# Designs tried in a protein design chat: VHH binders against CLA biosynthesis isomerase (cla-dc). Part 31

Target 1, 281 residues: CLA biosynthesis isomerase (cla-dc), of Lactiplantibacillus plantarum (Lactobacillus plantarum) (p0dx41)
Amino acid sequence: MASFIASDQDVKNFLTAPSMNDQEGIGFAYATDEAVLKALIPAPLKLMAPVVCGYVVHMGKPTFSAPYLEESLFALVSYKDKMMGAYPINLLLHGPGAESGVIAGREGAGIPKKLADDIELRRNDNSATATVERHGKTLLNVSWTAGELNDPSIMKQFAGQLALGKEAEMNSFFYKYDIDQHEDGTNHFSNVQLVATQLRSLADQVEPGNLSIQLESTDDDPFGELKVLKPLGAAWFHFDTSVMFNTLKLDEVDAATTMPKLLTGRYDRSFFNPKAATYII
Key: E = the ipSAE of ESMFold2; O = the ipSAE of OpenDDE; V2 = 0.75 times the mean of E and O plus 0.25 times the DockQ between their complexes.

## First folded at step 17 (VHH; framework vhh_vobarilizumab_d1)

Design m6 (from k3 with S31R; at its last look DockQ between E and O 0.01; V2 from the best seeds 0.00; counts 0 for: pae E 20.0 > 2, placed apart)
Fold by OpenDDE, look of step 17:
Structure m6 (fold): chain B 281 residues (1-281), chain A 125 residues (1-125)
Amino acid sequence: as target 1 above (281 residues)
Amino acid sequence: EVQLVESGGGLVQPGGSLRLSCAASGFTFSRHYMAWYRQAPGKGRELVAGISREGSTSYADSVKGRFTISRDNAKNTLYLQMNSLRPEDTAVYYCARGDTFYIRYSGDYEYFDYWGQGTLVTVSS
């Protein structure tokens, strides 16, 4: 029987080992402006390379939702030279499971997720394309053509993340925070924490190829800030399993210096300015 | 070489039935989304029916309930069973190859890269 009351077992099982299984789509990397990218990385994380990585994938069998499409742009970063991993700058989701995915990610793991208006992913024999749309604009257009990478130097990066037939672990860095409303109506951020979510994934298909990518910006989604200076490569890939199995609390950080870098990936400009809500989608 | 060869077209009376076939070769048929299109005289080409790799089907509103798209992967053949044919169904019918992977939660599938030569279906009394 449907009920607003969850069972004790359900409570206990809440987002247990959330998994994004049966992932399939395009992974890519391109060179960007180092200074710009570096500025987007919050302390104490350090940028490892002037490269933006990303993907557009279909999440076919998530354990916490119906299927959905997801786009992400992320940087490669290190934490105190002890841990390396991805720092997602943004994630956009679309499809039946998108709402659940956004909620689970944001509340559960501090992931900068928003809903896209539309995402399309398609592949023929030797090429694939994906488009991401939000607020009436195509923010991302990416193509993969089977064959050689644009730049072979990026191969090690893809190989490391997409090891065929072997479980690979990866860290994803996120910032969690609290929001407190004061008596004057203002909201303040507190308890800003850097965390590392650890993922274990099994890739069973990886096909390298040539990347073509185009980025556009809106005020809410300034994808174009991360300029494409040089496409490096793309791959069509499939993850059979991908499990978030642990989260490490790393550091508390200063809210004043960190939050400016976190807000855009999580909120539209309407959150900051009521007049910004009067745009046409 | 990718080839799509339609057959089964002809003259039929209103209310009659016809079964079209499309023989596919030169590619892994079972991996592709397939579709039937038609083009009536003086009109543009329009989607009639589509079928995914997994066998999920879609139909234009004008043919829903009358036409059935199916596939035999073992024979590399696409079929279109047309029942209760109407004069407005008169057209050249084309077989089309789609993608091996396609996900979109809004809108219809629109991307095809290979087409057959077509087979003429004429519905007339």
Scores: ipSAE 0.619, ipTM 0.821, lowest interface PAE 0.5, mean pLDDT 93
Fold by ESMFold2, look of step 17:
Structure m6 (fold): chain B 281 residues (1-281), chain A 125 residues (1-125)
Amino acid sequence: as target 1 above (281 residues)
Amino acid sequence: EVQLVESGGGLVQPGGSLRLSCAASGFTFSRHYMAWYRQAPGKGRELVAGISREGSTSYADSVKGRFTISRDNAKNTLYLQMNSLRPEDTAVYYCARGDTFYIRYSGDYEYFDYWGQGTLVTVSS
């Protein structure tokens, strides 16, 4: 029966590799201001393209939780010109499994996850829409219509990332850190480190199409800083399996130059600004 | 050991043509994004053209319609056919290898992991 003390079998099951089976939704890419995007990328990662990628997906059968919806905006980056992959700037989660998803991601790899107030993802025939709402605004409104990409030349450049019927491996980069308090209650950062997680995914559905995308900002979620200069394209996709494996510790990094780029994706303004208050009943 | 060796540079009159070659060795050429860059004296390197492993091409605006990038995976060779050459095309031209996952949009960043030693193209005015 139930106990605060986990059984040996529970511990063994906890250590089994997690997967995010039956993942489905809209993936997209758009061009943005290169200088703005580059400034958000902490060293030693380097920006590979002035493009924001993102998705709104349903995680249908995660092994670690009930289903949930997830949004992300991420950059394409490299580490020391050796490893390439995604650097997620933010992730917002909604649904019955969302709390577990935030806990797992924050603790497992320092993933910048917060809870959205609402996420909706709808498809009818050859079109789909998604919205992400938080703290008084729709932060993201995306649509996909099957057919030609906004920039058809980009289809061939992105097609290898979601090759049908073949497993693909992908790195995602995150930063982990400790926060401790001094006697006077002030915080300090320690053990700031760059990590990579590795993913193995099998896409069995990829339907390219036209992207329509709108971003808004709140004080807590400044999505509008990543301006849409040009929509490039979208796709409806389904991953039959997606398995996270292997966490690599890549570097220790300087807190003073790194932490300013990490906080907004992980914390709201009330954490930083004594004049910030929110009252929800 | 990964090596990229450029050849085919030289002196040419305006309006002339040259074909550059880049012989690749020490890796599986057919699985990599490949590109040509150039560097004029006193200037930074700029992207000229790129080609994906599947053969999709991209070009800098300054060379579009005049230059053609191609690859021969059986010979492990990357090519740049340069037509209608102008004095502004004078530069050292470099062959560069990208990663299999890498997607390249612009020449503002050098995200390539191996580079050749370059071949000089001089277009006399």
Scores: ipSAE 0.000, ipTM 0.117, lowest interface PAE 20.0, mean pLDDT 85
ESMFold2 (binder alone), look of step 17: mean pLDDT 82; pTM 0.836

## First folded at step 20 (VHH; framework vhh_vobarilizumab_d1)

Design n1 (from k3 with Y111W; at its last look DockQ between E and O 0.82; V2 from the best seeds 0.00; counts 0 for: pae E 3.3 > 2)
Fold by ESMFold2, look of step 20:
Structure n1 (fold): chain B 281 residues (1-281), chain A 125 residues (1-125)
Amino acid sequence: as target 1 above (281 residues)
Amino acid sequence: EVQLVESGGGLVQPGGSLRLSCAASGFTFSSHYMAWYRQAPGKGRELVAGISREGSTSYADSVKGRFTISRDNAKNTLYLQMNSLRPEDTAVYYCARGDTFYIRYSGDYEWFDYWGQGTLVTVSS
């Protein structure tokens, strides 16, 4: 019989490492303004290239939810010139498992997840398209066509992560924080920390090709700030397995200098602007 | 050359059953989303049922519980089992080929690039 009180076995199963198995879709990269991208990266992370990477994928067999679609735009960064990896600027989720995915990621590692209004991922033969819609606009429209990359330099950056038949480990960096309400009724940020999630992934399909990409902005999701100066390339890929096997606590960081760079990826304008419109359905 | 050839239509009394078949050739059938559409005289085409390459199915509300879509990838054949037929099911039924991969959870438009010639189903008496 179901209960609000979980069994001991339910608690044990809850603590099992999450996996995003059977992940399939479009990955891409494009060049953007270095100064703009660098300004979005909180210390102590350092930007490694003036490149935005991203994807639109179907998470076919996640261990924590029903399937869902996910978009992300991320920068390539290093921590103390020792650890390299992705710094996701946003993630938008849609589908039956999306709510659970947002809750798990926000609570587990401070991942900047919001819900999209709609995501479409479509492939026919040797071409594919994806769209991401939120709050009245198509924020992202991407296409992949199998064949030549726009600029082959991108392959050097992805060689370890996209190698067929070999497990690869990759770091993703996030900032966690608490919001505390003090006795005077005001809210304060506390415990602002840099963490890294570590993924072990097995790619069994990678089909490189030409990228076409368009970004749009809304007040809540200013994707257009990350201008497409030059498309570099795209690929259709499938990961058989992708396991988040570890989370490292790296640094405590200053709230005043860090939080301004975290809020837009996690909250809409109604949290900041008392005159912002309410979205009601 | 992509071909979709429907068969199995005919005249049937209300409450009866028919099984439609669609023989596919000229492409890798198992890699494509497939669907049945129908068109009654003077009406537009409407989606009846769809099936993904993985076997997940969807149905129009008007046929749920009465119709079953299936596929046999070894025979390159799509099927529609129609039970408890009603006069409102009278239409030309079309087989349609969709994308090799398509995910959208909003329940919105699906794209189809090849269509069969159709098979007539008449439910009367």
Scores: ipSAE 0.298, ipTM 0.756, lowest interface PAE 3.3, mean pLDDT 89
Fold by OpenDDE, look of step 20:
Structure n1 (fold): chain B 281 residues (1-281), chain A 125 residues (1-125)
Amino acid sequence: as target 1 above (281 residues)
Amino acid sequence: EVQLVESGGGLVQPGGSLRLSCAASGFTFSSHYMAWYRQAPGKGRELVAGISREGSTSYADSVKGRFTISRDNAKNTLYLQMNSLRPEDTAVYYCARGDTFYIRYSGDYEWFDYWGQGTLVTVSS
């Protein structure tokens, strides 16, 4: 019988080694304004290159949810010049498993996830497209055409992560925080922490190609802030497995300087202004 | 060259049955989503049924329970079994090629790049 009470075993198994298996879709990279991108990176992380990376993928067999589509934009960053990895700026999810994906990511790992209104991913032979829509606007339109990369030099950035048939480990940097309401009704952020989630992935398909990409902005999703200066490349890829196997607590950071950079990826402007509801869905 | 050739259309009485075939050539049939469309006189083209490469099927509400879409990848052939035919099923039926990969959880599958010439189905007493 269904119950609101979880068993002790269920509690023990809660989000054990969450895996995003059977991922398939478009990965891409483009050059952007360095100053703008750098400003989006919270301390103590450091930007490694003026490049925005991203993907639109179908999560076919997640261990924690039904299937869903996911979009992400992220930067390549370093921690103390020793640990390198991805800093996701935003993630949007859509589909049957999207709710679970958002909840697991946000509460479990501090991932900046929101729900999209619509995500489409399609491939026909040697071409593929993806679109991401939220609040009545297409925020991202990306296309992949099999063949040569726009800029072959970008391979240096991805060679380790997209090696076929080999397990690759990657760090993803996230920030966790607490929200506390005070007696005056205001909410305050505390215990802001930088963490590194470690992922082990196995790519079994990687097809490089030419990238075309368009970005648009809304107040809630300012994708256009990360302006496309030069497309660098795209790939159609498939990950058989992708496991989050560990999370390292790295540093406590200052809330006042960090939170301004974290909020947009996690919340809409209505959180900051209850009267803000100007979009049409 | 991609080719889709429909056959099996004809005149049938209400309550009757027909089986349409679509012979595909010039591409890897087994890799593609396939669909049947129809266009009645004076009406727009509408989706009747779709089938994924794995064999997952979808149907318009108007034909659900009466029509069955299937495929034989070894023969590069798409089928539409039409039972309990009604006068409102009268239309030209078209075979359509879809994508090799498609995911969208909102809306209907609408991406097709090749069409057959069509086969006429007339349901009349």
Scores: ipSAE 0.633, ipTM 0.847, lowest interface PAE 0.5, mean pLDDT 93
ESMFold2 (binder alone), look of step 20: mean pLDDT 82; pTM 0.827

Design n2 (from k3 with G50A; at its last look DockQ between E and O 0.92; V2 from the best seeds 0.00; counts 0 for: pae E 2.4 > 2)
Fold by ESMFold2, look of step 20:
Structure n2 (fold): chain B 281 residues (1-281), chain A 125 residues (1-125)
Amino acid sequence: as target 1 above (281 residues)
Amino acid sequence: EVQLVESGGGLVQPGGSLRLSCAASGFTFSSHYMAWYRQAPGKGRELVAAISREGSTSYADSVKGRFTISRDNAKNTLYLQMNSLRPEDTAVYYCARGDTFYIRYSGDYEYFDYWGQGTLVTVSS
């Protein structure tokens, strides 16, 4: 029977580790301006390459929600030259499970998630396309054609991490924080922490190919700042399972130097400019 | 060479039935979305019914409950069973091929890249 009060079993289930089963779509990489990308990476993370990686995927069987589509752009980073992994700059979600995915990711790990107005992912034989729309523009238009990578020498280093039929462990880095209110109703940031989530993923389909990609900006989502200087390659992939099996607290960091790099992936212009309330959706 | 060959059209009386077939060749039929369209003289093409790779179906409101789309992946054949035919169903019916993967939560699927030559269905008044 439905109730405002969750059962003890419901609470136990709520606390289980999430997994992103049946994940399928386009992954890609392109070269961008190194100085621009490096400036977006908060200390103590260090940028490893002037490359933006990303994806547009369908999360077919997440354990915490209905299915949804997800876009991400991320940098490749290291922590103290010992741990390497992804630093997601943004994630946009659309579909019946998207609201739950945003809430869970924001509250659980500080993941920079917002809702997209629309995401389309389609494939016909050896070609696929995806589009991501928000606030009046197509922010991302990506295509994959099966075959040779745009730059085969660069992409073979990344392809070695997606071994078919074997589980791979990957790090994703996030900055988690609290927003606390003062007695007068104004806010401040506290407990700004670098965390790493560790995922174990099983890829059972990886089809490399040629990337074509276009980015656009709105005031809320400045994707065009990460210019496409050179497409490097793309792949169509399927992960049978992808399970978050560990989370590490790595460092506490300074709010004043860190939060300016976190806000725009999580909040829109109306938070920063009270007169910016006009949207075309 | 992708080919779609429709058959089974003809002249029928109102209230009658016809079964259209579409023989597919030159591609992996089982991996594609498929559809039937129709076009009456002087009108645009109208989606009649669509079927996904997995067998999920959709229908135009004008034919819902009367028409049934189906596929036989072993025979590379798409079917349209048309029952309770009306004079308004008179049209050339086309078989159409769609994508191998498609997800979009805010729209109908309309990406079709190959059509057959069509088969004429005439429901005499």
Scores: ipSAE 0.485, ipTM 0.816, lowest interface PAE 1.7, mean pLDDT 89
Fold by OpenDDE, look of step 21:
Structure n2 (fold): chain B 281 residues (1-281), chain A 125 residues (1-125)
Amino acid sequence: as target 1 above (281 residues)
Amino acid sequence: EVQLVESGGGLVQPGGSLRLSCAASGFTFSSHYMAWYRQAPGKGRELVAAISREGSTSYADSVKGRFTISRDNAKNTLYLQMNSLRPEDTAVYYCARGDTFYIRYSGDYEYFDYWGQGTLVTVSS
């Protein structure tokens, strides 16, 4: 019989080694404005290149939820010039497992996730497209055409992560924080912490190709701020497995200087502006 | 060259049954979504039924419970079993090829790029 009461074992197994298995979709990279991108990166992380990376993928067999679609935009960053990895700026999820995915990511790992209104991912032979919609607007339109990359030099940046048939480890940097509700009803951020989540992935399919990408903005999702200056490339890929196997606590950081860069990826403007609550969905 | 060739159309009485076939060639049939469309006289083309690579099916409301779409990947053939036929089912029926991969949770699949010549189904007393 279904119960509201979880077992002790359930509690112990809460989000144990979350794994995003059977991922398939489009990965891409494009050149953007360096100054703009740098401004989005919170300290102490440092931007490695004026490149935005991203993907639209179907999560077919996550261990923590039903299947869902996920979009992400992220930068390549370093921590203390020793640890390199991805800094996700935005993630949007859609589908049956999207709610669980958002909650698990945010509460478990400090991942900037929100729900999309719609995500479509399709492939026909040697071409694929994906669209991401939120609040009545197409925020992202991406296409992959099998063949040569727009700029082959981008392969150097991804060679380690998309090694076919080999396990690859990657760091993803996130900021965790606490929300404190005060007696007066106001909410404050505290205990802001930079963490590195370590993922182990196995790619069993990688097909490089030409990228076409268009970005649009809303107030809640300013994708257009990351302007496309030059598409660099795309790939159709499949990950058999991708497991979060470790999380490193790196630094505590100042809330006042960090939170301005974290809010948009996690919240809509209505959270801090009562006049911004009206959207056409 | 991608080819789709429909067959099995004809004249049938109301309440009768008919089975349509679509022979596919020139592509990896098993990798693609497939569908049946129909176009009645004076009307637009409409989706009748679709089937995924894995065999998941969808139907127009007007044919649910009466029509069955199926595929034989070994024979590169798509089928439409039509039972309890009605005069309003009179149309040219077309076979259509879809994508090799498609995920969307908020809507129906509607992307098809190749069509057959069609086969006429006439339901009349």
Scores: ipSAE 0.754, ipTM 0.872, lowest interface PAE 0.5, mean pLDDT 94
ESMFold2 (binder alone), look of step 20: mean pLDDT 81; pTM 0.825
OpenDDE, look of step 20: ipSAE 0.673; ipTM 0.862
ESMFold2, look of step 21: ipSAE 0.398; ipTM 0.787
ESMFold2 (binder alone), look of step 21: mean pLDDT 81; pTM 0.821

Design n3 (from k3 with Y109F; at its last look DockQ between E and O 0.58; V2 from the best seeds 0.00; counts 0 for: pae E 3.2 > 2)
Fold by ESMFold2, look of step 20:
Structure n3 (fold): chain B 281 residues (1-281), chain A 125 residues (1-125)
Amino acid sequence: as target 1 above (281 residues)
Amino acid sequence: EVQLVESGGGLVQPGGSLRLSCAASGFTFSSHYMAWYRQAPGKGRELVAGISREGSTSYADSVKGRFTISRDNAKNTLYLQMNSLRPEDTAVYYCARGDTFYIRYSGDFEYFDYWGQGTLVTVSS
């Protein structure tokens, strides 16, 4: 019988490492304005290339929720010229497991997750499309066609590093923080820190191809700030498993210089201006 | 040659049950989204139920709770279990093949490239 009180076994199961099994969809990369992208990267991370990477995927068998669809845009960054990896700027989730996915990611690693109003992911034969909708606009419209990349040099940078049938370890960087209320009810930030999650992933399907991509902005999701100067390429992929096997605490960072770069990936304009949040469902 | 062959239709009384089958050949059945549509006399074709390659299902509001779509990938067969049948369920039922990958948790299942010949279901006393 269900209860508000979890069993001891439920608590133990809750503490196991998350895994994102059966992940499938479109990955892509495009060139953008270097100065704009660099400005979004909080210290001490450094931008490695003026390239936005991203995906729209189905998380088919996550260990913490029902299935869901996920979009992300991320930069390629380094930490102290020693660790390289992804710095996600945003993630938007939709589907029966999406709420649980947002909660798990926010609480577990400070992942910048919000809910989308709709995500569609479609493939037929050698072409695929995906769309991401939020707050009245299509923020992202992406297409992949199997075959040649838009810029063949991207194969050496992407496909040559993504080995089919071999496990790869990858870093993702996030900033965690606390929001706590003072006795007078005002909020403050504390414990602002850079972390890295380390994932072990196995790709059993990677099909490179041509990217077509369009972005648009709303006040809450300014995707268009990351202008598409040149599409570089896309791929259809499937990961059998992707397991977070380690989390590293890297640095404590200054709240005043860091938090302005974190808030919009996690909160809508209504958090900053109560008059900004009018819409009808 | 892609073929979809429906069977299992017939005459049934209100409140009765039928199970429709769709035998698929000429393609890798397990890789495709599949759906059932129906067309009543003088009406347009409408979606009844859909099922993804991994088994996720969706239903029209008018049939939810009464109909169950399923697939047997070993037999290349799509099924529609229809319970608590009503006279308004009277229609020709069609099996349809969709995309090799399609996920959307809201919206329509509009992109089907092959259709069966249909099987008639009549619900009348």
Scores: ipSAE 0.251, ipTM 0.745, lowest interface PAE 3.2, mean pLDDT 88
Fold by OpenDDE, look of step 20:
Structure n3 (fold): chain B 281 residues (1-281), chain A 125 residues (1-125)
Amino acid sequence: as target 1 above (281 residues)
Amino acid sequence: EVQLVESGGGLVQPGGSLRLSCAASGFTFSSHYMAWYRQAPGKGRELVAGISREGSTSYADSVKGRFTISRDNAKNTLYLQMNSLRPEDTAVYYCARGDTFYIRYSGDFEYFDYWGQGTLVTVSS
């Protein structure tokens, strides 16, 4: 019988080794303005290259939800010159499992996830396209054509994340925080922490190709801030497995200097100003 | 060269049955989503039925329970079994090639890049 009370076993099993299995879609990278990108990276993380990476993928067999589509833009960063990994700037999810995906990511790991209005991913032979829509605007339009990369120098980046046939570990850096409401009705951020989530993935398909990409902005999703200066490359890929197997607490950081960089990926402007919700869907 | 060739159309009485075939060539048939469309005189082209590479099927409400789409990947052939035909089923029926991969949850939309020449189905007493 269905119950609001979870069993002890269920509690113990809560989000155990969450896995995003059967991922398939487009990965891409493009050159952007270094100063702009650097400004988006919270301390103590350091930008490694003026490159924005991203993907639009179908999560076919997540262990924590129904299937869904996911978009992400992320930077390559380092922590104390010891750990390298991805810093996701934003993630948008769409589909039956999107709600669960957003909740698991945000509450479980501090991942900047929001829900998209629509995501489309399609492939026909040696070409593929993806579109991401939110608040009535196409924020991302990306295409992959099988063949050569726009810039072969980006191979090092793809090779690190898309090692074919071998298990690869990678770090994703996120920030977690608490929200506390005071007696005057204001909310304050506290216990802001940098964490590194460790992922183990197995790619069984990687097809490099030419990238075409367009970005647009809304106030809530300023994708255009990360201007495309030069497309570098794309790949159609498939991950059989991708497991979040550990999360390291790295540092507590200053809320005042960190939170301005975290909010947009997580919240719409209506959170900051009730009158900001003027968009038409 | 991608080719789709429909056959099996003709004149049939109301309540009758027809089986349409679409012979595909010039591409990996088994990798593609396939569909049947129809266009009645004076009307726009409409989706009749679709079938994924795995064999998952979908139908327009107007033909559900009467039409069956199927495929034989070994023969590179798409089929449409039409039973209990009605005068309103009169149309040119087209075979269409879809994508090799397609995911969208916000609606039933498919992209098609190749079409056959069509085969005429006339349902009349």
Scores: ipSAE 0.739, ipTM 0.886, lowest interface PAE 0.5, mean pLDDT 94
ESMFold2 (binder alone), look of step 20: mean pLDDT 82; pTM 0.833

